VHH binders against Homocysteine S-methyltransferase 2 (SAM4). Designs and how they scored, part 6

Target 1, 325 residues: Homocysteine S-methyltransferase 2 (SAM4), of Saccharomyces cerevisiae (q08985)
Amino acid sequence: MARLPLKQFLADNPKKVLVLDGGQGTELENRGIKVANPVWSTIPFISESFWSDESSANRKIVKEMFNDFLNAGAEILMTTTYQTSYKSVSENTPIRTLSEYNNLLNRIVDFSRNCIGEDKYLIGCIGPWGAHICREFTGDYGAEPENIDFYQYFKPQLENFNKNDKLDLIGFETIPNIHELKAILSWDESILSRPFYIGLSVHEHGVLRDGTTMEEIAQVIKDLGDKINPNFSFLGINCVSFNQSPDILESLHQALPNMALLAYPNSGEVYDTEKKIWLPNSDKLNSWDTVVKQYISSGARIIGGCCRTSPKDIQEISAAVKKYT

## First folded at step 1 (VHH)

Design k8 (framework vhh_3k1k_2)
Fold by ESMFold2-Fast, scan of step 1:
Formats: C-alpha cells, sequence, structure tokens
Structure k8 (fold): chain B 325 residues (1-325), chain A 121 residues (1-121)
C-alpha cells in the first residue's frame, strides 16, 4: 500500500519520531568505495556501468548500505546527493548539460526509491554553497555573502527535486551562514513546492559557523512569519558534535517552541593521527539512549546520524526512539 | 597562512610522463584529504584525483584512470600526481586543493596557484 504524505502522517501520529539513516558518505568509504572527490558520495553513480551492469560491485555496495540502514530501523532515508549541485557535477565529472544532469538526478532518486521501497520516506539531499566553493576562511562565505546568488546555484537541483514525486521531503543540509539561510527562507511555493527542512551547521558552543546565534536565527524566522513558505516543515542541526548537540537542539526549541525539529549528529569518534584509525567515543556517559531521549524532549520529529554513523548507530537510535516514544 | 604551492608543470610530447608536486604549509597536513584539479583555457575547473588523509584510499576521474597516480608524503607535507601516457587533452593548469579535515569535514577550503601542463609536439 502507498505511504501517507509525510506531513499528514506526522500530524496523524503526533508522538511518532522517524528514524533517519546514517552517514552515507563515510559508510560507503568503509565499504570500499573511494569517495575522495568533489561530488563525494555521488561518485559511484557517475560511472555508466553502475546503471548498465546489474553485477556492478558499486551498485551492490550502495544497495547493501540502504538495506543495512533499513534493517537497523531507518524509516526515512536520503538520496546520495549531498555534493551534487549542477556546478559541482559539470565541473568535476563528464556530465556537461542540464539534460544529462537531470537524467543523473532522476536515476539516483529512482535507485534510492527502489532500494527502500514504497512504504519508506525519501529525502532529496542538498548540500550548501559552502560545501562546493573554495574559501579563504572556514565558516565564512567571503566579505559580501549577501551578494552571492544562492538561488542560481541551487536552481538546477531544486527544479529537478521539485518535479520528482518519488521524493517526500527536500533536505538542505549543513547550512553554515545566515545569508544562505535567509535566501532559502525567502523562496516561495513556486520555488520550493515540496515539504523541506533546513539542517544547520553549528560550532560546539551552539552558534552557526559564521557566529549567528540560535536566537538570531529564531528572530529571522519570526520576522518572516506568514511570508515563510508553508512547505518549511523542520529546522534542525546535522553533522554537529555528538556531545554538544542535545543542548544546541534545546536552545532551538526554547527559541522556537512550535517548530518541528530534527537532529542527526556525527558519531563522536576521534581520529588517532599516529595509528591513522578512528577510535570509538570514549565518553560512555553520552550514549545514543541519552542523546535521543534529550532530542525527543526538545521536540525532534526526525532523528538519525551524520558522519561516521553506521547501521549499528542507527539500530541504537531506533531502539532509543522506540523506548522514549 | 595556509599555503599550497604546485610545481612540476612543463611542455611534454604526447605519450610522455610528468610528476607534479604540491607543497603544503600552515596546517597539519596529515589530517587532510588532498585533491588535484585541472582547468583548460576557457573551461571550468574539473577534478582529477584524490587521496584520503591516510593514503589508503585514492580516486580518479575516468579519463585519467590507469594513466595518473596520486600519492602523498606526510613527512614532507607534499602530495604528488604522477602523469603517464599524456595526451593533448590533458593540457591544463593543474591545481592542488586541501580537502576536508575531521574537524571541518564538509568543505574544500584552500587551493594553490596552479602549475601549467602543456602536451603538444
Amino acid sequence: as target 1 above (325 residues)
Amino acid sequence: QVQLVESGGALVQPGGSLRLSCAASGFTFSYYAMRWYRQAPGKEREWVAGIDYSGGSTSYEDSVKGRFTISRDDARNTVYLQMNSLKPEDTAVYYCARGPSYEDWYTFDYWGQGTQVTVSS
């Protein structure tokens, strides 16, 4: 049977928290796919053999990743399109035309939908301007970020995702700058015709990477009021420090008590530079059980993982969600 | 403060070989993935090759696979691109880029000045 529209399903089930998948790029890297390139986790989809050869090793790996997240308890999953802007694709792959680009995105969405089936929700994932461009300074879009034409940058991917009925939600991830946030919030239903969310990239101390506070972000949203696109469905934090993330989400909840929130932090793993390996989170007091309980208390409706989160992490998130809902 | 300096670009005949170097300073080199890009006249910059922080994972654009090899020497803070069986279409300015760190995972945040490679006879 067909799934209900996402907003209707969540309205009908006010205590439901959806479990999101884990970090696809880092998981594909763990499975032997070389993601070290500007289109990152999208790289396996660039090769025509992925599409033409049913025995493709990369195709099997991506399908197994989706299956493992589903088996772990994921209920809403992302397309593998974080660094898949038209500019990134056309500059860094053999794809040169808008028609070729649209075909790539449509095939990736089709593949993701086929992997997860018709009863799961699918997010069209969009990374920020900052994920594409070279910058002099980290967390800064240059001297005049207000002059960046964010709409023209996002337009090809956004127009494609708006037209694709296989997507339930558009996710703007890891937004690190207030001017980019303001641009997205300014787009009306003619530009963003599907439910969407904005995931914020925040420092450990709970400010946006550019120094904007959660209260300042809340004020921008309040000032726009009824002018905000009614498809704006969730605000949250992603790819954020595991340990600091519950307090940051609570600060958003205090500033915007009626806003549906989401959170999907990094795993908390620490890289050992001498051994060149990832080590487990050494702070055993901050478990997924504790973090998920705090997220739910702050109004989170979607919870998952970002960098270095595996099917095992999603299984722990799923167990905690079930325990606290 | 962060600096990437490419070198090794030259005029080479078709079928020839060339090794590019990128010397890094102003950051902890071993924490970062490193990339090579190229830009031909009148065209946009395109990715060529990548190597992760450990050197254990490498990736290549399809047109250079089997011909180009990326490597790194963390003791010398240098990334290399060994180019074999060069073709006229490899003619471009080659750029080194610092990839994401584990503290700043998501951005390619610094580029070098470039080194010119010309393949002609």
Scores: ipSAE 0.000, ipTM 0.146, lowest interface PAE 16.5, mean pLDDT 84

Design k9 (framework vhh_3k1k_2)
Fold by ESMFold2-Fast, scan of step 1:
Structure k9 (fold): chain B 325 residues (1-325), chain A 121 residues (1-121)
Amino acid sequence: as target 1 above (325 residues)
Amino acid sequence: QVQLVESGGALVQPGGSLRLSCAASGFTFSDYAMRWYRQAPGKEREWVAGISWSGDSTSYEDSVKGRFTISRDDARNTVYLQMNSLKPEDTAVYYCAAYSEPYFGRSYDYWGQGTQVTVSS
C-alpha cells in the first residue's frame, strides 16, 4: 500500500485538507451517460459489456472522469455507488441475488481502485434511504420514520464494504432525516468496522432537510458520547447550496467544535424541474476561493464538490486548498 | 406497486379538444411532479407539459403553449392535460409520468401504458 491509513495520515498532518472528487452522477450525465434510473450513476456498470469489452464507450467515459478528477487535484475519490443498495439494484436491474450483488460491488470497487491507483484514498459511497424513495432533499420519511428498518436496508452494502480492503473510508451521503442519522450513529464496530463519515442534506436555512437544527444534531451526538462507534471520523454537509454552505458549516463547527468536518456543496447551478435544464447561478455571491477559505477556517479536513461540480471546479478547490493551508 | 393509468385518448377533428386523465396509485401523489409526454410513430418520445409537486408551477413545450393546460387534483390522485385547438401534428400516444426531481437533476420516471390521440379529418 503506497498510502498511509487515512486516520494516521490526518493525525500526522493536522493541518492537511484532502481534496475530494466532484459530482460523478452529473459529470457522467454531461459526458453522455443516461443516468435517469433508480441506480443513478451505477447504471453503466450493470451492462456486461462494460466488463467484457475493453473498447466499451461507457468504460472509457467512467475511466476518463476519474482521470480528469485526479488531474484536477483530487486526493480522495468515491466509488460510483450512491444509489447501489441491494433493494435498488435487485428491484431495478437484472441482478436478483445477494451473490450477484456482492460481485457487482466488488467489481465496481476494483475498477475505482484501478483508476485512481494505490496512493489515493477511496470512499465507498452510500446514499440514504431517502435517495431510494426520492426524499433526500425533503427529509420526509412519512408519518412513522422511527419504524423504518434502516439497518436491514443498508446491511448488504455495509457488509460488502466492511470487508473490502481497497476502501479507506465509508461515506454516508445526503442524510436528510434525524431518525436515519440516529440509526447510523447507533451502529457499533461489528456493523461499521471501517472509518466512516456522515454527510448531511441541509436546507438553505441551515437545518437538516426534515427541520432538525445543527444544535439538535450536536445534542444527539453529545448524548451518545462514548457509545458512538469509534470509527465515526467526520461529520459534514454535502449536496448543499453553494452560497449558504460556508455559514452552515460554521454553525456545525460552533455546535461541535471538536468534530472533524467535511464539506462538498453543489456547483451553485439551479435545476429547473419544469424545464429540465440547469440554470447558471447568476446570483453567485462567492467564488471557490472564498468558500474554501471559510471551510478551512471552520475546521474542514476534506473538501470537494457534489452535483454539477466538474474537474474545473475541483481544480479551483485544489488551488484554494493549497493557498490557504 | 406504482401504477399510472392514462385515459381520454380519442379520434378528433382538427380544431377539436380532448382532456386526458392520468390516475396514480401506489405512491404519495402530492410528493411528485407530474409530466405528460407523447410519441408519434417513427419519432422519439418528447416532453409536452409539466406541473410541480405543489401545483404552483407549470411548463410546456413551445409547440403546445397556449393550447394545452396541465393541472392536478391531489384529492383524486389525478393529473390532467386539457388539449385545445388540436392539430394533425398532435397525433401521438400520450404518456403520463410521475417524476421525482431532486435539486441535482437525478430523476425517477414512473410511466403509464399510454393513450392514443389521433387528430384527423
Scores: ipSAE 0.000, ipTM 0.198, lowest interface PAE 10.4, mean pLDDT 85

Design l1 (framework vhh_lunsekimig_d3)
Fold by ESMFold2-Fast, scan of step 1:
Structure l1 (fold): chain B 325 residues (1-325), chain A 118 residues (1-118)
Amino acid sequence: as target 1 above (325 residues)
Amino acid sequence: EVQLVESGGGVVQPGGSLRLSCAASGFTFSSYALYWYRQAAGIERELIASITSGGSTNYVDSVKGRFTISRDNSENTMYLQMNSLRAEDTGLYYCARVDYGWSEYDYWGQGTLVTVSS
């Protein structure tokens, strides 16, 4: 194996910051893949022609996306599995059995690993319950969120990823509700046997989408103490406002100074409906150079991009990481 | 071609009401969740209301009880009824079709300006 185990590598290199890839779903859509399906960016993998036909247009597009992020400087990349829960897949695709589902996930992980090679790290990406019900941006899980069986929802995807040695890290993304966060943090090493992180979905004023403060989140973590799964490796923010993200990450650092952090915000672009193009945000106060410098100062160990971030954004992130590390 | 066109913005006094409309075309309207975002001067764009394909609604706390989002699938139109308007509600209001929140800026209208002042 060309790469060291992720936790060992980061312990051996305490100043190292890994560059994460950009927004896969938005990038694939920009490249012509129709992602308007509940399984989102996973949709090209559902077609058997993706697997059986080396000349598949979708296969070429996904491979080129990975290659462009690698060329931009990405060192750790995600599987294309944000909306790939068993529930989502079985309700919205021809796949109906757990065996078929496991075969799909195994093939996606194999494909991702083959694209990035053996010297790069690979994250098994898992979206929240909120993404399945279209509430990852509000965090409103209804009147009794504590009664949602999060474990049963995550279990098929989680059990698959736990068995797959091609994955270095499991990433729970855009978690918008405290009860879902508590559920994940309650799972022991028998349930979460690989290093994992939790990316929080926060609104621009720096609270979780459901209104929970960073101080309240920190208190939950502190109260668990040594009971927390030792595989819990990073806490961070993703798909968050570009401009506000440095201050939000700093608030997490102040609340949890010994916690390794990560951040991958949205691009800050705005859509021009007259010209039908994306423009740089003219009110954007920060550059990637400034934002990355601030992230590193707050203890970020993994930095990348979320919605509307392209290989060009990752190239700028990579340059800033080199400059400030 | 996916298009979203907002209307209904204007100048209103505190305590007044406005109804915003978002006319959609180029996609199967009934199959998608739809969103209203607001951008105030000096503040980044904020999600204020959402409606699922099944009609379930969600609101940011500052507008709960005052704003009502609704949809008419037969007319391919989404609405935002705004009551008891406050100066803080002033801003540019955007209609959006956002798939799963990963593509916050998937499809946006041009925006419609709401000014609450006298």
Scores: ipSAE 0.000, ipTM 0.128, lowest interface PAE 17.8, mean pLDDT 84

Design l10 (framework vhh_lunsekimig_d3)
Fold by ESMFold2-Fast, scan of step 1:
Structure l10 (fold): chain B 325 residues (1-325), chain A 120 residues (1-120)
Amino acid sequence: as target 1 above (325 residues)
Amino acid sequence: EVQLVESGGGVVQPGGSLRLSCAASGSIFSDYWLYWYRQAAGIERELIASISSGGSTNYVDSVKGRFTISRDNSENTMYLQMNSLRAEDTGLYYCAARYTYGDSLEYDYWGQGTLVTVSS
């Protein structure tokens, strides 16, 4: 069955919280896909055999990942396009033209929609400039970040997603620098013609990776006022510390009490860089039940998981959402 | 597993040049995204340059046009060519390698660092 437009559905159901999927890149890696490439989780889609051979092992793996998140309770899911800028794709794959790039994105969106069906919402996922330069967790964009042409970097992916009616929402993830945030917020409806959200990359102490405070971010939004794109639908935090994330989201809620929020933190697992293994749940102080309850109290309308969050994590999130809504 | 060993640091006059090397052991070097970080006295460690598995490069603005990052997958080595060195370039230079670019982990492996001193 056809789904209602996302904004209308959430307006009509003011207490509804949508369950987002988990960390696709880390889940595909866990399932045996080699994601050690700058296009990261998009890598299986680069091979023509993914598209021409319906018995492709990678195709089956990606489809099963979507199915497992759906079975866990996910109601809104992402395209596998976090590191799929034209710059990244053209520099790191055989794709060299805008036409080939648009064909790739259209096929990925079609595949994602076919996996989740017409009843679920689909996010066109866009990673930050910081992810392309490996600074999404430091926010260090150099001495003159205001000179970075964010629009030209995002433009090919953004133009493609704006035209694709299979997408319900565009998600800018892990934005770690105030100048990139300001750039996105400066784009009008001619540039961002679809509902969108911004997920912030924040330190465990509750500031943006570049040191910008939640109060400073709120002031930027307030200063824009009526000039802000009316398609700006949610602000939130993602790939953030599990334990600290409820307090960080509450800080954002206090600074912007009328803003619809979202949150999808990391699993809490710690990566051992010497042994190249994830240590399970060693930093988790709270349950998903506790964290989700706090997120809902802070005004979260979409809740899910980021890195190392599995279908089991999404099942726990879904149970907590049902319990507290 | 990958082990990283930096070399090529030393003392140079302002305006001089140095070439840093980061040699990797292990069988997966070509699949990694590689980085150079700098740690100056009293300043937090910062990312200076990166190079993707495909050879795409990025630089912090203060070193653009002066530093060049490169990789030789056949030699399992990454380089940082540093030209027109300034006193502000003094610091410990670390190489790092990441397995998955979008992971919440920042780095898979770190070298031990090599000291660069620019002095008169």
Scores: ipSAE 0.000, ipTM 0.204, lowest interface PAE 14.1, mean pLDDT 84

Design l11 (framework vhh_lunsekimig_d3)
Fold by ESMFold2-Fast, scan of step 1:
Order: structure tokens, then sequence, then C-alpha cells
Structure l11 (fold): chain B 325 residues (1-325), chain A 120 residues (1-120)
């Protein structure tokens, strides 16, 4: 086989840091795909022409995005499935049955694997309940977040990804609320049978979007101890402020010094609401070189980019990883 | 087609009233929290009112008691009733499906804006 199992590879190579791809949703938007839809970046896969017509413009764009991230140095890449829960798909697309949903996910995973080849790792990407309700950046799950049935929400996508041998890792992204984090951490190997990670959605001040501190999160993990699913492989931060992210990851490292970490922040660009364009980060307080060096020092094993990160950003991350490892 | 379209803006005298509408298409409106933003000249766009899928509402202090946000899920439309308008309320009013501008991970739909001018 072209690649070793991910956990074995990283255990055998303790200094290795894997380069993750960039922000797929924003990259597809920059390439002309209209992603303003409840299924977000999954929208091009909903059309049957994507699958049946090799000359499909959207198919070409998605392939070129994967190829550009690979050429930039990405070694581990995500399926395009951030807002692809059964609930989101069945309520907002022509797909109405579990069978059709499973077929869609299987086709997306097959497509992603075919784009990246057998020597690269593939993450089955899962967004939070917060993404479905548009609160992944506030963490505001209402008055009774403990009453949300997270398992039933995640179940169809989890059951599909658990069965798919083309996936190396399941990634829960932008988790913004402690009750959702606790739910994921409570699931045993029958529910999560593949290695997985949890990426936290955090404020600039270093707390979870709902106000939970890194110390409180670490305490939840420590209290669970041996009860935690042994497939829980990484904890990290994603889609967080570029400039503040190294200090936030370091705070997590200090609270959980033996936990393998990951980080993939936003590009640092600022949206101009009047001109409706993204402006470059003019205050380059940090470079990718500096940020990546600090991430590695804090124990990061996977580093990439989130919102507004392009192949150019991944190229810079890749160069920094090579320099410091 | 997935879109939000604002209407109802115009010129009004201080103390007057306007009702803004935000018509949604192409998504399951009833499941989403919805927001009204205001952009005054030379000032950053600010969130002024929100209405949750469950009907709960929130307002910034400067409009509380004067503005009322509401929604009609059967018509896929959100409203902003603006009473006792002040010169300071002048600006472009946007409806959106997101609580703030920070990224494009959520269902990030913005209207094109409708102009409200309060002048004597």
Amino acid sequence: as target 1 above (325 residues)
Amino acid sequence: EVQLVESGGGVVQPGGSLRLSCAASGFTFSYYDLYWYRQAAGIERELIASIWSGGSTNYVDSVKGRFTISRDNSENTMYLQMNSLRAEDTGLYYCATVPYESGRYSFDIWGQGTLVTVSS
C-alpha cells in the first residue's frame, strides 16, 4: 500500500508534521463556484452533471483546487463535506433518502481519493451542529444546549465515514460549544471506529466561542481519562485568528502537554464590507514562517489553513514545516 | 437561486416610520437565524437586530423600543419595523443569515442593501 496507517506513521516519525490543505469553501468561491447555500462547498456535487459529464466546469474547478493544494505541498487533505449532514442535505437538496445520501457521500470520498492519489492522507470532514444553524462562530446553541441530540444529528454521516476505508481520519471542525465537544468525546469505538480529531472554534482571547476556557476543556478530557475513545488522535484549533493562534495553541499545549495538536487558522485577511472585497493583512505581525515555527514548538502534528487560505498560503506553510522539521 | 432581497427603504422625516422587508429564496428559511445590519457612511457595518428560528429577538441599545424585528416563515420574509426614526438611523440596511462577518463556513447569504435616509 502506498501509505502507512496515519497513527502508525506519526508514531514511527515523531518529528514529522503533516501539511494540511487550505480553505476549500473560500477557494471554490474564489474560483467562481457560488457556495452561498446551506450545504456550502458541497453544492457542486449535488448536480448529476458533476458526475456524468467529464467536461463539467465545476468538476474541473474542484479537481484543479485539489491539484493546486497538492502541488503546494499538502500531504493530508479533506473531503468537501463541511456542511453535509443528512439534515442539511435532505432539507436543502433533491436528496431525500438515507440511501441517496450515502451514495452522495461515497461518491464525494471516491472523488477526493481519486484527486489526491493513494500516497496522501484523506480526512472525512464533518462540520458542527453550529454550522447547520449558522452559529459556529458564536457557539450560541440556545437556552438548553445540553438537550440537543448531537448523536442523531451526526449519526448518518458518522456511520457512512466509519465504513469507508478510503478515509484515514475523521475531522470534526469548528466545534464552538462545550456540550457538543462533550457529546463527541462520549462516543465509544462502535460510534467512532476510525482515528479522529476535534478542531475547536475559539475567540481571539483564547476561549471557545461559547466562553468555555482551554483549562475547562482540558479538565473535561482529563476527567474522562481512559473512558475516552482511543481513536481520539488530535485536538486543535481551526478557523481562528491568524495573529492570535500561536498563543492559543500554546495555552492548549500547556493545559494538555501529552496531547497531539493541530492548527489551521484563517489567512488574516479582512473583509471590506463597503467594497465587498477581501483585503490583505497589511499588519504582518506574524508570517507563516513564524506562526508555523511556534505551532511546531507547541506540539502541532498537522498544520494547514482555513478560511481564505490559498495554495500560496499552503506553499508557505509547507516551506516553513520543511525548514523547522 | 439562493438570495436575500431587501425593500422598503426611502427618505423619511425625523420621527417618521419605515418598514423594511427581506425576502428569501432558495433555502429552508424557517431553520435559520436572521439578522439586520446597518452601514452608516464612514462607520463599520453593525448588527442592529436579530431573530432566531425559534422566534427570540435581540436589539442593540440604540434601537431598542423603536425597532421591531419579525418573520413570516410561510412567506419566507423577515421584517424590520422602524419607528421614531432619527438622523443617526440613516444608512444602508442589510439582511443576512450570519451573526457577523468573519468567514464563509456557515450559510453566508447577504442582501444587496436598502437605503434609509432620515432628513428634515
Scores: ipSAE 0.012, ipTM 0.289, lowest interface PAE 8.7, mean pLDDT 86

Design l2 (framework vhh_lunsekimig_d3)
Fold by ESMFold2-Fast, scan of step 1:
Structure l2 (fold): chain B 325 residues (1-325), chain A 120 residues (1-120)
Amino acid sequence: as target 1 above (325 residues)
Amino acid sequence: EVQLVESGGGVVQPGGSLRLSCAASGSIFSIYALYWYRQAAGIERELIASISSGGSTNYVDSVKGRFTISRDNSENTMYLQMNSLRAEDTGLYYCAKYEGSRWYTDYDYWGQGTLVTVSS
């Protein structure tokens, strides 16, 4: 294997910060792929022509997206599997069996690895239960969130990713609810056998989308103590406000000073729901240079972009990481 | 493009029942989640019920136990069975098809609406 195991590499290089890719779903949308679908950015992979036809336009577009992020300086990249739970796939695509689902995930991982090569790290991306019900930015899981069987929901995707040696890390993204966070943190090594991280979906006021404070989250982690899965490798924030994100990450660092952190915020653009377009960040008080510098000061080990971040954004992140490390 | 047409609205007394239908023309109906929205005069549209392609359902608390959403993929039709109707259920009922996350990029396919009036 050309790359060292991720945890070993970061331990051997204590000042190294890995550059993560940008927002794949929004980037594919910008490139003409219609991702407005319950399986989101996974939609081009559902068509058999993606796999069988070397002339597939969608295949070329996805490959070019990965190549552009690599050229921008990305060192760790994600599989295109944010809204790709067995439930979402089996209910919203022609795929109906666990065998077909496992084949889809295996093919997506293989494709991603082939695009990035053997020297880059690959994250198996998993979105929250909230993404399936369109609540990942509110955290509203209904009247009895503690009764949701998160394990059964995640199980097919987790079992697949646990077995796939082409993955270096499992990434739970945009977790917006404390009961889902507690569920993930409660799973032992038999359920989560690979290094993993949890990216929190946080309000601009610095609380989890459901209203849970960073102090309450830190207390949950501290209360678990030695019972926590040793594969829990990073905690962080993703798809969060660009301008507010440095202060939020710093609050997490203060609450959990020994926890390795990560951050990949939105571009700062705002979606206009009436015009159906993204508008520039009108109150841009921070640059990628200042945001990345602050992330590194707070102990971030992986930095990238989420929604509406392009190869240009990743190039700026990469330059800032090199400047401050 | 999917075109949605609602039917089944009307005037009923409190405690009565109505069954709404949403007929879709076009392709790929069976692979999408479908939604029922309600809009009262002067109030924004409210999501009241949803159904996935596999039949998983969700309801707002105010209609749970009274309304049942269902779909027939062979007929390209979604239904809303409304029982124990209340005056507050009065409004235009829209069926909708959404693609992807509502926070990112929402491409809404809406029907014309069907009016439900619950009055004495």
Scores: ipSAE 0.005, ipTM 0.174, lowest interface PAE 11.1, mean pLDDT 84

Design l3 (framework vhh_lunsekimig_d3)
Fold by ESMFold2-Fast, scan of step 1:
Structure l3 (fold): chain B 325 residues (1-325), chain A 118 residues (1-118)
Amino acid sequence: as target 1 above (325 residues)
Amino acid sequence: EVQLVESGGGVVQPGGSLRLSCAASGFTFSDYYLYWYRQAAGIERELIASIYSGGSTNYVDSVKGRFTISRDNSENTMYLQMNSLRAEDTGLYYCAAEYLTGWDYEYWGQGTLVTVSS
C-alpha cells in the first residue's frame, strides 16, 4: 500500500493539510451528465453500459473528472455516493435487493479507487437522512426528530463501507439537525469501524440549519467525552456559503479548540440573471488564498470545494495550502 | 428570467422606520431560503436577517428586536421592516435567495441604499 493509514499520516505530519476534490455533481453536470435525479451524481453508475462498455461516454466523463481533480492537486477524493442510501436506490432504480445494492456500492468504490490510484485517500461519501426528503438545507426533521431511526436508514450503506478496505474515511455530509448528529456520535466502533467525519450544514453564522449553536454542539461532544467513537476524526462544514465560511469555521474552532476540522464550501460565484452566466466573486478579501489561510488558522486539516467548485478552484486551494503549510 | 429587485430604501432620521421589499421573479419563491445582507462603507457585507422556507427567522444581535423579516409567497416578495433606525444601520441592503438543496444558485439583488442621518 503506497499510503499510510490516514490518522497515522496526519499525526506524523501535524502541519499537513490534505486537498479534497471539488463538486462532483455540478462538475458532472457541466460535462453533460444530467444529475437532476433522486440518486443525484450516482446516476451514471446505475446503467449497466457504464460497467460493461469501456467506450461508455459517461464512464469516460467520470474518469476525466477524477483525473482533472488529481491534476489540480487533490490528495483525498470522494466516492460519488451522496444520495445513495438503500432507500433512495431501491425506490428510484432497478435495484431491489440488499445484495444488488452492495454490488453497486462495491463497484463504485472499486471504480473510484482505480481512478485515483493507491497513493491517494478515498472518502466513502454519505448524505444525511434529510437529503432523502430534501431537508438537508432546512434541518426540519418534523415534530419528533428524536424518534427517527437514523441507524436503520444509514445501516445498509454504513455496513457496506465499514467492510471496504479501499476506503480510508467515511464522510457524513451536510448534517443539518442535532438529533442526527447525536445519533452518529452515539454509534460505537462496531457500527463505525473506520475513521469518519461529520460535515455540518450551516446557514447562519455558527448555527446549524435547525438553529443549534456551535456551543451546543461542543457541549454534546464534551458530555459524551470518552464514550465517543475513537474513529471520530474530523468535524467541519460543507456546501456552505463561500463568503461566510471562514467565520463559521472559526466559531467552530473557538467552541472546540482541540478538534481537527475540515471545510469545503460552495464556489462563491455570483449568478448574473440577465446574461445567464456565473461570474467570479469580485471580493478580493474572500479569494481562495484568503479563505484557505483562515481555514488553516482555524485548525482545518482537509480543505476542498463543494457546489460549483471546479478543477481550477482546486488548483487555487492547492496553491494556497502549499503557501500556508 | 430569475431576478431579485430591492426597493424601499431612502434617507431617514435616527429613530425612524423604513420597510424594504425584495420582489422575486422566475422561480418558485416558497422553496427558497431568503436573506437580507447589509454592506456599510469600508466594511464587508454581513448577513443581518434570514427567513427559511417554513417561516423560521434569524437575526444578527445588533438588529434583533428592531428589524422584522417576513415573506409573502403569494406575491413572491420578502420584506424587512426596520424600526428604531440608528446611524450604524446606514448601508446598502441586499436580498438573496438560496434554493432548499443549496446546490443550484444563490441569487442576489442589486442593492438598495439606506441612509440614517439628520
Scores: ipSAE 0.000, ipTM 0.150, lowest interface PAE 15.9, mean pLDDT 83

Design l4 (framework vhh_lunsekimig_d3)
Fold by ESMFold2-Fast, scan of step 1:
Structure l4 (fold): chain B 325 residues (1-325), chain A 119 residues (1-119)
Amino acid sequence: as target 1 above (325 residues)
Amino acid sequence: EVQLVESGGGVVQPGGSLRLSCAASGFTFDDYALYWYRQAAGIERELIASITWGGSTNYVDSVKGRFTISRDNSENTMYLQMNSLRAEDTGLYYCATDYYRGSEMFDYWGQGTLVTVSS
């Protein structure tokens, strides 16, 4: 294998920061793929022509996206599986059985690995239950979040990814609710047998979307102590405000100084409500250079981008990582 | 146009009570979580309480058992009932929501209402 196992590589290189890819869903949307669908960025993989016809336009677009992130400096990349729970797939596509679902996930992982090669790390991306109900940016899981069976929701995707040796890491993204976080942290190594991370969906004011503070999250982790799955490898923030993200990551570092962290915020672009367009981040004091420097100072080991981040953003992140490591 | 307007702030004695209101307009109130934040002089803004569209509530430990957040969807108004007030509760109280516009999220804030707890 061209790459060392992720845990070994990071142990051997304690100062190394891995560059993560950018926002796949928004990047595919920019490239002409209609991702406004319950399965989000997974939509091009649902068509059998993606798999049977090597000249498929969508297949070419997805390959070019991966290649552009690699050329920008990405060293660890995600499968295109943010909204690819069994529930989302079986309710919104022709796929109706666990066998068909497992075949879809296996093909997506194989495709991603083939695109990035053997020397790059691959994350099996899992979105939150909140993404299924379009609440991952509010954390609003209704009046009875305790009644949500998170394990059954995640189980088919987890069982598939646990068995797939082409994956180096499982990433739970945009977790916006404390009950979901507690559920994931409660799963032992028989349920989560690969290294994994939890990316938190955090309000710009520095709390989890549901209002849970970083201190409360740290206390949950400290209280679990040795009961936590030893495969829990990183905690971080993703798809959060660009400008506020360094202070939020620093608050996690202060609360959990021995935890390896990660961060991949939104692009910092501002929406012009009158012109109906996205304007670039023009704040020279809050550049990728500044943000990445602060992330590294807070203990970040993986840095990338989320919504609206392009290969150009990843190139800037890569340059900053190289400059400050 | 999305607007949040706080009211109910004032001066109160230690151990007293005060009720804050946040009137919302320009969005479907029932569809969004709502938040109360507090900013004391020289301290960064802190989340005090949250309420989901379904009525589930969360509180920071320092106010649990003393503060109660509630919402009236028919009046598009959120409340914060504050009991057993302490000098440490002094600050500007802000109403906030995570409002979606299309596929993108935008945070909206009120102007703040001042609560002063003093003898």
Scores: ipSAE 0.000, ipTM 0.174, lowest interface PAE 11.8, mean pLDDT 84

